VHH binders against q84jc2. Designs and how they scored, part 153

Target 1, 232 residues: q84jc2
Amino acid sequence: MSKMRNLVEEKFLEFYESWVIQLELYLHQLLIAHNNNTMSETELRHLISKLTTHHKAYYTAKWAAIREDVLAFFGSVWLNPLENACSWLTGWKPSMVFRMVDRLRKSRVVLVEAQVKKLEELRVKTKFDEQKIEREMERYQVAMADRKMVELARLGCHVGGESVMVVEAAVRGLSMGLEKMVKAADCVRLKTLKGILDILTPPQCVEFLAAAATFQVQLRRWGNRRHYVTHS

## First folded at step 9 (VHH)

Design lb31 (framework vhh_8fcz_2)
Fold by ESMFold2-Fast, scan of step 9:
Structure lb31 (fold): chain B 232 residues (1-232), chain A 126 residues (1-126)
Amino acid sequence: as target 1 above (232 residues)
Amino acid sequence: QVQLVESGGGLVQPGGSLRLSCAASGFTFSDYAMNWVRQPPGKGLEWVSGISGSGGQTTYADSVEGRFTIIRDNDKKMVYLQMTSLKTEDTAVYYCARFPYSELWEFLTSGSFDYEGQGTQVTVSS
């Protein structure tokens, strides 16, 4: 278990650093595309597809990693303290992306009434799904604490090698429950992202993805700069 | 003062090759991803290619994938675009671009992006 945890953290750190660097390159492409009103719908859809594929690659890698060590994602070594402080169940809070949508340009790409209505419906649904997960996590934490306390009380502090195996089994059980919760949260993230992209036109999708990527890249830079200054 | 100077453009026949160069000064070159962007006649700006600060990652627009190669030399503070199998639709003014982190929101929200270089003209015709 613990031997695999070091390998999982090291491997995902390498993956994530590469993934963020590539996101920044895609961001530059999105910024240029956003200001080009001569691009065809087909060209814009190809660019949107690159970004959605990139995000899917992240979740593919994440789900493989959490199968091995979900706890690595609750205080991730590949995230700076600011990124970790902004985390909701190992990732971005789904409802937060609607603030990005609110930034869509009225002077260029105006949301029509039908889109506004669908976005509001999606926002409400997303908030409801978040609250459901938060309630489930609270129930899980209570059950987890009770199970852990009972097991620790049975073992005591004075038993030999057998206690190590029992503790390891309890930790594995807790980790499996956390894996289910993280995947549930990620499903809300993916449904929210897909829902927004399905409602928006291709130019609006490019602007939305550019705004989201800008925030993610900036948050990482702000956190890294603070860390560098405090440790210099 | 940040300065980007493009060169290497010219007239070439379809199927030909050109190498564009960009000389950078006034900033820590290896800390920034560099990009090539082009503006064809009568069209808006098109992103062509990007390279990470270390040179370890590159990306290309679908229209140039397999034909263009972006390279950088951090010691010389140069970024290059090696173009092969040139097509008439590659005709454009090519710009070398840097997107500083402090200006990302301004690029997104201003609605325009001004390159600091003059660009280099590439014309592909028979």
Scores: ipSAE 0.662, ipTM 0.882, lowest interface PAE 1.6, mean pLDDT 84

Design lb32 (framework vhh_8fcz_2)
Fold by ESMFold2-Fast, scan of step 9:
Structure lb32 (fold): chain B 232 residues (1-232), chain A 126 residues (1-126)
Amino acid sequence: as target 1 above (232 residues)
Amino acid sequence: QVQLVESGGGLVQPGGSLRLSCAASGFTFSDYAMNWVRQPPGKGLEWVSGISGSGGQTTYADSVEGRFTIIRDNDKKMVYLQMTSLKTEDTAVYYCARFPYSELWELLTSGSFDYEGQGTQVTVSS
């Protein structure tokens, strides 16, 4: 089904390019809000809600796409080589966002002791969830190296006849397994993001989201100019 | 070398309309998202609207959504802000702004903000 796979890739490429452009526009709003304290509590909460909705839209589109072709998300054509090199199970590594949280300690808006404690508890929980996913990845890789799967891969080299149905069933099973793991990883990402935003005040949420969006936009720009990465 | 020149401001009554213009030079205009930001008297900068490099995507502050329209003409290297149903709260100096990608981390980490335009005054009063 290479035609359907190409269509999924093309559709998600179009979606992702638009999604990243919109993220950059939201980033500009976050930077102005962060630097100038001009927005009311209500306005800040609405801006945070727009970013949260934007991230949810990404996962809604992603989960629809991986149902059709999960493999498209491993070494994605809509990501540059630098973005792909920084991926952990088709996206950002959940614990990485706590490096952005650490920036808040040096920011204009200081974290109170109660927030620091809750963020540390969330960090530990997130790391535990990551390790659980890592163990599932290891089990998946071991299953791929299993004699039966190796045999099915060998059969796949001889396309046609009775082998086709067996190979197709095995590939479908592998894809379903990957889809489940990717969705599990995305759930950890969303849970971690929500947890951080629930702990932070609205101005701190704006700074955190601005840091996250800056990293994402900058990583994409650095990677798109990859032959200048060493010289910039 | 990079220049942004705003124009089109003035005195207008509540409910009126104005069209602001921004002429850009010194950079590859279509590679950059452009923004309108404003500074009301005695207050800090407020983000108003943004438009992607291609013009295919726009976004607006809640306070101006449905009343303002951001447009760009990449051939003429122009950004416009069409303002309708103006309110006294829209009174501000309006700036055209480009955020240089190399400085996004600096803008985030330094706590400072630089705009490149000279601004155009909009006053909404009877």
Scores: ipSAE 0.501, ipTM 0.816, lowest interface PAE 2.3, mean pLDDT 83

Design lb33 (framework vhh_8fcz_2)
Fold by ESMFold2-Fast, scan of step 9:
Structure lb33 (fold): chain B 232 residues (1-232), chain A 126 residues (1-126)
Amino acid sequence: as target 1 above (232 residues)
Amino acid sequence: QVQLVESGGGLVQPGGSLRLSCAASGFTFSDYAMNWVRQPPGKGLEWVSGISGSGGQTTYADSVEGRFTIIRDNDKKMVYLQMTSLKTEDTAVYYCARFPYSELWEHLTSGSFDYEGQGTQVTVSS
């Protein structure tokens, strides 16, 4: 399993580095589009589609990887320590994106009353779904301390034969539980992102995606500088 | 001090080809993604293409996909835009651009960026 774990980590590290580089290229395109009021709605929608497809590609790759080794996503080797510290269930906290949305209220691409109302309704739903996932994670962690787990921990001090097989089966069960939890959190992320994009106009979508990508790129650059100084 | 110098523009007929060049200096070239941006007459700046620092990844605006190719030579600190099947709508001043990472948030608020070169004029007409 350790060998498969290393292979999963290496493959996803290679994927993620390429994915972030591509995100930065899309960010440059978003910044130019944001400052150009002569772009057609069709051109803006194509750009928004590129970003949406890019994020879907991330979750496709992530879900394939967590099927093999979900634990690789807790304290990920492809993320610096700052990015890992800011993670909520292996990714961004869904309610956090509404801070990017709040920026649109101060922007030249002003939100109308109907959009403000729909965004507030979405914020409430997102927070509810987020809290539901947090309760499920808490129940999962408490279950780690039940009588069977304590018994298996004692058995795990031995090596070889039937004892190893029983412990391995228990670990696989725990990993399956975490996989379900991570996928549930990712579904809330995707629903939140889609919901926001469905409410916003194309120019507002471009500004929102540019703000989100800027934050992600900047957080990575800040953490890489700190990580290099601390761990070099 | 960051400097970008574009060249290679000119007058071409529809369906023609042209290769733009950009010479970069004043920074560690391979650490930065490079972009081509254009300004058509009477319009704002349009993003055309981008290439990663290593050259391993590229992306294109839908209007130029399949017709333009962005290439870089890190040893010579050059980025190129190979344009084929040119259309009248490609008529613009073309700029080579590097975005300053420390100012990404400022670009969202100010609407401006610095590190554009002087530009090179491309005119597609019969």
Scores: ipSAE 0.544, ipTM 0.828, lowest interface PAE 2.1, mean pLDDT 84

Design lb34 (framework vhh_8fcz_2)
Fold by ESMFold2-Fast, scan of step 9:
Structure lb34 (fold): chain B 232 residues (1-232), chain A 126 residues (1-126)
Amino acid sequence: as target 1 above (232 residues)
Amino acid sequence: QVQLVESGGGLVQPGGSLRLSCAASGFTFSDYAMNWVRQPPGKGLEWVSGISGSGGQTTYADSVEGRFTIIRDNDKKMVYLQMTSLKTEDTAVYYCARFPYSELWEYITSGSFDYEGQGTQVTVSS
């Protein structure tokens, strides 16, 4: 049991560290591409495709891992405390990405009126989808306070195979509910990312992806270097 | 004081090989991914290849995949670019590049990039 949990965490830790290192290498490619106005649309679209494929690979690995142990993603060992504190349902909050989109409005590569309208429509839809998931999570948390959880807490005080089996069954049920919610949140993330990339021109996509990757890499470095002091 | 010194460029025939070298100083070399970038005549900077700080991961531009190999020696503080099957399209000034984390947002906001070394000229002609 504990060995199986350790194996899932160990495997995803190895995957994530490699995935983040590769993201940083792609970020360097994006930074150079962003500073080169002589790249063709085909070359830019191919680079954008590399980044979208890289993000899809993350979700493929994540969904395989949560099928085995979704709880590993709540307080993940492969994330530092700052990254964990900034997580919304095991990942980035979809609406936060529009802060990076707002930066494109202040960039030299200006957004046309039609793009601004489509991005605002997407932002509203993304926030609506977030609220649906937040309501589902609230219902899940409320359900944990019902009779079933009271029974589980009482049984947890007893030693024996019967109480162990009942606890295991309840934990499996809770894990299945969390897995569905995490996948729903990840679907909102992927739809939001695709929606933004579909609205932006290839040069704007490169700038957006560079900004997103920079934020992710900097957040990780800030968390790894952060020193917290206790107020006297 | 950060310094990157590129060398190994020259004139080669199509199908030939060259090995570029970059000597690094003034920073903890193994903490940084290293990159090769190039500027062909009449074009902007093109990213060529990157290698992680440990050397365990590499990535390449599609135009050079299978022909170029990036290598690093952390003890000697060197990064290399082994170029084979050279094409006329590979003609460019090649730069060794490091991206400081403190400057990432500046590169995005300014839309410009400054290289640290003087570069090394590679010319592929018959």
Scores: ipSAE 0.673, ipTM 0.884, lowest interface PAE 1.5, mean pLDDT 85

Design lb35 (framework vhh_8fcz_2)
Fold by ESMFold2-Fast, scan of step 9:
Structure lb35 (fold): chain B 232 residues (1-232), chain A 126 residues (1-126)
Amino acid sequence: as target 1 above (232 residues)
Amino acid sequence: QVQLVESGGGLVQPGGSLRLSCAASGFTFSDYAMNWVRQPPGKGLEWVSGISGSGGQTTYADSVEGRFTIIRDNDKKMVYLQMTSLKTEDTAVYYCARFPYSELWEYMTSGSFDYEGQGTQVTVSS
């Protein structure tokens, strides 16, 4: 609450609210484009480029913010409780997007066998990278519980600036490990997104991006409309 | 309950200007992004422009960027499309539209979205 970390949260909250509003505008454009088969390939590619640039802007802002305070992204103030509950290492779980592709394939997405094979190969790679990060995070949490947490608790028992400075240095050191994990997870997200878009045709990319944005916007709306809180 | 009523269309020469209006009722206007979409003769619906609920953010289709401006007046519950440097390819029926947040997934699969009126005809004649 008392330091630069407070400012990071405020700045990212302002950024994120603006970013989500712009995503919703792009979503409306994607939904109309999806239901119009008279658009040129050039028009579709330009729309896809707007969305990929928008997502790139998010990760640029996020990585700048986590350099200053990665902990702001665990239980983020700019996300509602439902969005936070659905987060995997501060963002969407990469393998989830393949379930979205599968659902669309049953309704409207027509994929040729070569695309299905490439998507399956990408899914397997994504799942492997995801599990590798999960194992690293488990190792990190165990180490924190055993050694670093005990040391921080011991140091925190002291009164005065000397103990406070040492505890702050130790917390920053621990946060560096979390920053590496978050960046690794974001790299998997970006590689997965790029991989899917590289495999799909422009109309299929529009449908995929529309589905992804619809889910993100709906999740935010569902969480924001919640009227009940249970404390027990 | 939701109503969107478009007006302001007409016949105009290439290079001319028109201002379209949309009057909204039956919902909390400032909570929703508003859109202009159009249907040229023999084509499907084309998204033209969108504006956020507050009016602080706008976006445009590449074909109209720099020529069209979307504006809203939340006190009057109006959204406008200022069209300049009109081309024959801008000839279309123009619709004012909003997307219901609870039905975005449904729209994606069915092509239906929240109320669009009868539209307003824009004809750019050489």
Scores: ipSAE 0.524, ipTM 0.829, lowest interface PAE 2.4, mean pLDDT 83

Design lb36 (framework vhh_8fcz_2)
Fold by ESMFold2-Fast, scan of step 9:
Structure lb36 (fold): chain B 232 residues (1-232), chain A 126 residues (1-126)
Amino acid sequence: as target 1 above (232 residues)
Amino acid sequence: QVQLVESGGGLVQPGGSLRLSCAASGFTFSDYAMNWVRQPPGKGLEWVSGISGSGGQTTYADSVEGRFTIIRDNDKKMVYLQMTSLKTEDTAVYYCARFPYSELWEYVTSGSFDYEGQGTQVTVSS
């Protein structure tokens, strides 16, 4: 099982490094498309589809990996310390993307009143879903403390293989709970992303996706440079 | 200091082939993904293809997928675009492009970028 855990981390590290490099290439395509007002709606929608397919590939790989070892996603070895510090339940905080949406209000591609209202409704819903998950996470952490205290007390009374088996069963149960919460958080992320893209026009989608990818690429670069400088 | 110099363009018949070259200088070439972009007559700048710093990953615009191949030689500080099965719609000035990390937010905000080469003209005509 420890071999399987190491394999999950190694495989996802390889996947993630390739995935981020490909995201940067797509970002460059988005930046050029953003400057080009002669692109057809069909061409823009194909580019947006390329990005959404890329994000879907990430969640497909992630969900397969967390089924094997969800704990690998808490303090991930494929993320630098800055990326890990900015992580909310193994990924980006859903409400954070509305910071990127806010720039569209002042951009060259203006939002109409109907879009602004739909985006505000989505922001409220996203924050509500996010807070629900945060409450579940808090309850889980409290329950973990209670379970650990109970198991520590039991270990004081019993020694040997039986105690080890009980602890291992409890850890598996806790891991299943974490997997459920991570998937719930990812569902909020995907619903938020889809909701934004459904509200925005294709040129606005390109700008939004470019902003989101820029933030992700820049955060990784800032964290990697800091590590390089501190190592030096 | 940063220079990108494109070459290899010319007049070619539909179905023909051309190989474009871009010579880079003034920066650590392998640290940057490189791109080919083009500007057809009367249109804006279109992204054509990109290649990662190591050369291990590539991506292409739908319009050129399967017909164009981007490659790089980090020792020579060169990036190439091998074009096959050329169409009249491929007629454009082709540019080599780099996106510095420090300028990404400026590109998102302004829709413009620097360190494009001088370009090389590709004309596909009978």
Scores: ipSAE 0.688, ipTM 0.889, lowest interface PAE 1.5, mean pLDDT 85

Design lb37 (framework vhh_8fcz_2)
Fold by ESMFold2-Fast, scan of step 9:
Structure lb37 (fold): chain B 232 residues (1-232), chain A 126 residues (1-126)
Amino acid sequence: as target 1 above (232 residues)
Amino acid sequence: QVQLVESGGGLVQPGGSLRLSCAASGFTFSDYAMNWVRQPPGKGLEWVSGISGSGGQTTYADSVEGRFTIIRDNDKKMVYLQMTSLKTEDTAVYYCARFPYSELWEYLDSGSFDYEGQGTQVTVSS
């Protein structure tokens, strides 16, 4: 089991580092596309498709990994401390992406009234789904400290076949519960992202994705610099 | 004192090949992804290709995929663009570019991109 956990962490660290490097390359393409008003709609849609495929690849890899070791995603070794501090249920908080959407109101890109209304409706829906998951997580955390779990923690101090087996079963139950919650949170993330991209025009999608990628890359850069200085 | 110097452009026939070079100085070359960007006559800047700092990952615009190859030599501080099966639509001034982390928001907010070199002209014509 510990051997499997080491493998999961190692594989996902390699995946994530490669994934972030590819995101930076796509960001550079998005920045140039954002500054070019001569690109066709077809060209912009292909670029948007590259980014959506890239994000879907992340969730495909993540869901395979959490099936093996969901706890690796709470305090992830592939994330720096700043990235971990900013995470909500192993990833970005869905409502935060509307901050990137709000940037579009400041840009040269004009949002029409119908788009503003649809984005506001999506924001409300996303916040509702987010709060629903937060209440579920609170119930899960309370359940972790119930009498049964306290009793199992006591048994873990006295290694015997029976005690070890009971503790292992409890840990498996916890992991399965966390996996369900992480997948639920990821579904809200994917629905929110898809919803925004469905409302925006292709040029607006490019600007939105560029802003989101810039923020993600910058957050990683700031955290890596701080970590380097602290460990020096 | 960051400097990027592009070279290798010229006049080529459709279906021909050309190799562009970019010599970099004034920064830690391997810490930056490098890009090729072009400006066709009467159009805006078009992203062509990118390569990671290590050279381990590359990405291409759909219009050049399978025809162009981006390569870097970190020891020589060079990035190259090998172009094959050239089309008249590839006619443009080609620039090599980097995107410093400190300037990403400025590029996004200003709606402008400043290239550091003077570029190299590629003309595909009979």
Scores: ipSAE 0.705, ipTM 0.900, lowest interface PAE 1.4, mean pLDDT 86

Design lb38 (framework vhh_8fcz_2)
Fold by ESMFold2-Fast, scan of step 9:
Structure lb38 (fold): chain B 232 residues (1-232), chain A 126 residues (1-126)
Amino acid sequence: as target 1 above (232 residues)
Amino acid sequence: QVQLVESGGGLVQPGGSLRLSCAASGFTFSDYAMNWVRQPPGKGLEWVSGISGSGGQTTYADSVEGRFTIIRDNDKKMVYLQMTSLKTEDTAVYYCARFPYSELWEYLESGSFDYEGQGTQVTVSS
């Protein structure tokens, strides 16, 4: 086992690097599709399905990993410092995705009034769900910091196998609460993504997904270049 | 200056095979995913296949899945598209393409894409 990275970190790093590379390939397909007005609705829906399946695969892998070690997702080794700095509860902030939706207001595939109203309703709901999770996390962080410091400091003063086992059980218990918070945040992300895609037409879905993927890929590239410049 | 040169197109019968080649120059080839895109007569530009910078990952359009294979040789700065079981609907001008990271937003906002190469014509007919 690596001293620098645990097994969960190593497995998820391998998964994530592959996942991002695949996202970039899907992005190229989306960019070409965005400029092609001869594609059928069926062809566009199939492409949208590829992207939603890809995102579903990410959350399936993430939830398996956080069940083993949720702390690996706070300061993730598979993300560069810029990506980590822009994270909200181990991932993208759900309400920020509406900035990508706002691009559609000025694009070639114009939003109709009914869609604008439904998107605004979804934006408000998403903000409400975010604030609820932020309040829960704030309460958890205060409780976790106080209880963790006191209990771990007390138990850590004892020597022997019993002490080690009790400390490990306490850490696992604290991590379970954190896992629940991360899953709650991910559920808001998935509900927001599905909600947007359900409101948009297939051409609008392609443009939205292309904008979101472009931002994600460029953010990773900007962060990685900054790191390389420091070492050059 | 960036240059992509496609070759290998021609006339082929339905069920036949062709291998397209793309020679790249003017950029760090292994840093970029490469793509094959095509324009059939009377249709818009259609994405066909993509390959990661390392060559470790590939993706295909549903219409060509199982029939086409994209490969690359980073030492030679080459991308290939191996086409089998060709159909009349595969008739198109084929282009080798990359998407520079610095231009992704410009491409998305303008809604236009200019090829770096001239393309190669594939005609599937008896």
Scores: ipSAE 0.698, ipTM 0.894, lowest interface PAE 1.4, mean pLDDT 85

Design lb39 (framework vhh_8fcz_2)
Fold by ESMFold2-Fast, scan of step 9:
Structure lb39 (fold): chain B 232 residues (1-232), chain A 126 residues (1-126)
Amino acid sequence: as target 1 above (232 residues)
Amino acid sequence: QVQLVESGGGLVQPGGSLRLSCAASGFTFSDYAMNWVRQPPGKGLEWVSGISGSGGQTTYADSVEGRFTIIRDNDKKMVYLQMTSLKTEDTAVYYCARFPYSELWEYLSSGSFDYEGQGTQVTVSS
C-alpha cells in the first residue's frame, strides 16, 4: 500500500537525517583526534568503536525497513540526487573505500609493507564479491524480463479472484529476491569495513574513518545545495 | 571576518563547576555544528564536546560524559560548556571551534588548523 510505503519512507527519512547529523559530530571528533599524537591506544579504540557502532546502527535500521518495503531503497527519498547517483545496490560500492585507503599511502601515518599486502588481498576479495553480486543482479533483471513475469504484470490490472492472489504472490517473491540481494551487498560493505579496520593501526583507522565521513558529509552538502562540485 | 571569543575560565578546586561561553560572529551561526576542544599542558589538542546547528544533538568525549553539558543559543549566537565535578586532568586552554565544509579536506590532509579564538584558561587545583 502507498500509505504503508509513505510511513516506512517517513520513518527512515527521520532516522537518516538524525544519523547523518550524528556522523558529522563524530567527524569533528575524528579530525581533532587525527592531529593529536598524545592520545592513548585505548582512547583511539573507543573512538573507533563509536564510529563502528554508528555504522552498525544504520544497517540495523536499514534491514528492518527493507523487510517492510525494500523498494523504498531504490531511489531513496532521504537521499539527494547526487547521493543517489553515487549509489550501488542501495549504498556505497565496497571497492570505493580503497580510494580512501590509498590516501593513507601519502599521509604522515605511513602503511608498512605487511599492511599493504593485506589491503591488496582484501581489495581483490572485495572486487570478487562485488562481481558475484553484479551477476546475481543481472540474473534477477533477466528473470524480470521473462515472458511469464510479463504475463503476471498484465494480469495485475485485474481486480478480484485468482488474478489478485497470483499477482500478490509474484510481488512478494520479487521483493524477497531484492531484499536478499541488498542484504548480500550490505554484508560485503560491513566485511570490507571490518577488514580494513582490522589491518590498520588505531591512528590509521581514525584517518580512514575521517576521510570516509568527510566524503559522505561533503556529498550530502554539495547535492543539497546544488552548488558546483569542488574536488579537493 | 569570522570571530569566536571564549570566556568564563578561571581557577577552581577539584569537584567545582565553571561555565564557559563562546560568542560567534561573521557567519550564519545556526548553519554550523559547534565544538569545544582543549589543550592540556604538554599535550595535543583534545576534542571535548559537539552540538549540532539546531542544538538537537550533542556528543561528548568519554572523559567528560555525564560531567559536562554543551548548550547553544542561536538567537544570541552563543555556545556554552557547563562543567561540573571538575578534575585536575580537566586543566587546559579551552577553545570554541567550527569546521567549515570548504576546509574539511585541508584539515584532514595537513593535520593542522588555526583556531578562530584565543581560548580561555581553566585551572583545576587546590
Scores: ipSAE 0.695, ipTM 0.894, lowest interface PAE 1.4, mean pLDDT 85

Design lb4 (framework vhh_8fcz_2)
Fold by ESMFold2-Fast, scan of step 9:
Structure lb4 (fold): chain B 232 residues (1-232), chain A 126 residues (1-126)
Amino acid sequence: as target 1 above (232 residues)
Amino acid sequence: QVQLVESGGGLVQPGGSLRLSCAASGFTFSDYAMNWVRQPPGKGLEWVSGISGSGGQTTYADSVEGRFTIIRDNDKKMVYLQMTSLKTEDTAVYYCARIPYSELWEYLTSGSFDYEGQGTQVTVSS
């Protein structure tokens, strides 16, 4: 049964490895498109659509997985220690994405003042939503401490099959609270990503997505190298 | 010391087929994704297709999807582009390309792309 309990981790590990490899292929396409200014607007929109579809596929798979075992995402076996250290509520911190946006101010595809204003408004809104989630998580952690103490006391008296069912139900209840929190954080991520892409022109979208993917691929590579050389 | 040598181009009629080859040397081939890119006459560089280091994943430009197939042979250090249902708009010099991890950020920031190979000319005409 213990092996079956980690099925979600095994399935998502396989999915994530494939997903990151595909992201790197899309990154190469984005970099070539970015550096050559040769694609029509319709071709750029198709490329941007491939990337948004790819990110949506990630959240579709993630939400299916967290429905089964949200705790797998707090101890992610498919992420290296550096990737895990950079995680905020099981994923990227929404406000950090604006650092990728800031580089567009010095790019060949200059942001116009109206775009700068809209991006600043989105940045403020994103930070507000992010802080709201953080406060909700803090409240959840306080409530969880009280519940965990009761759970541990009951677990200490566990002797039969009925106790196993009660513990399973309680863990499912705790996990549902985390699932709602993770989904709330993912909604902020998706809203932030869509908001940025809606403000940017297609060439700016390509540069932004290329910067974000470059960071993600490099972070994974740096962390994988550190894992092999760092003494634990 | 990194070398990429393209071959297999030629003159072909619309609806025809060609197989392009790229021989790689000077690096650990299976550690890198490989790409096919093309430059049509009077136009800039256009990305065509990519394949993961293992060959397990591929992706294609919308203009060639369903018509082109990228494959690799890691033992021979070769990447191929099988082209079918060729159109006049596929006329271009084709290059195979590797983007090193150490150069991803430079490639992003410099706005410059250099090929290692000479390319192979594909001409699709009646």
Scores: ipSAE 0.566, ipTM 0.844, lowest interface PAE 2.1, mean pLDDT 84

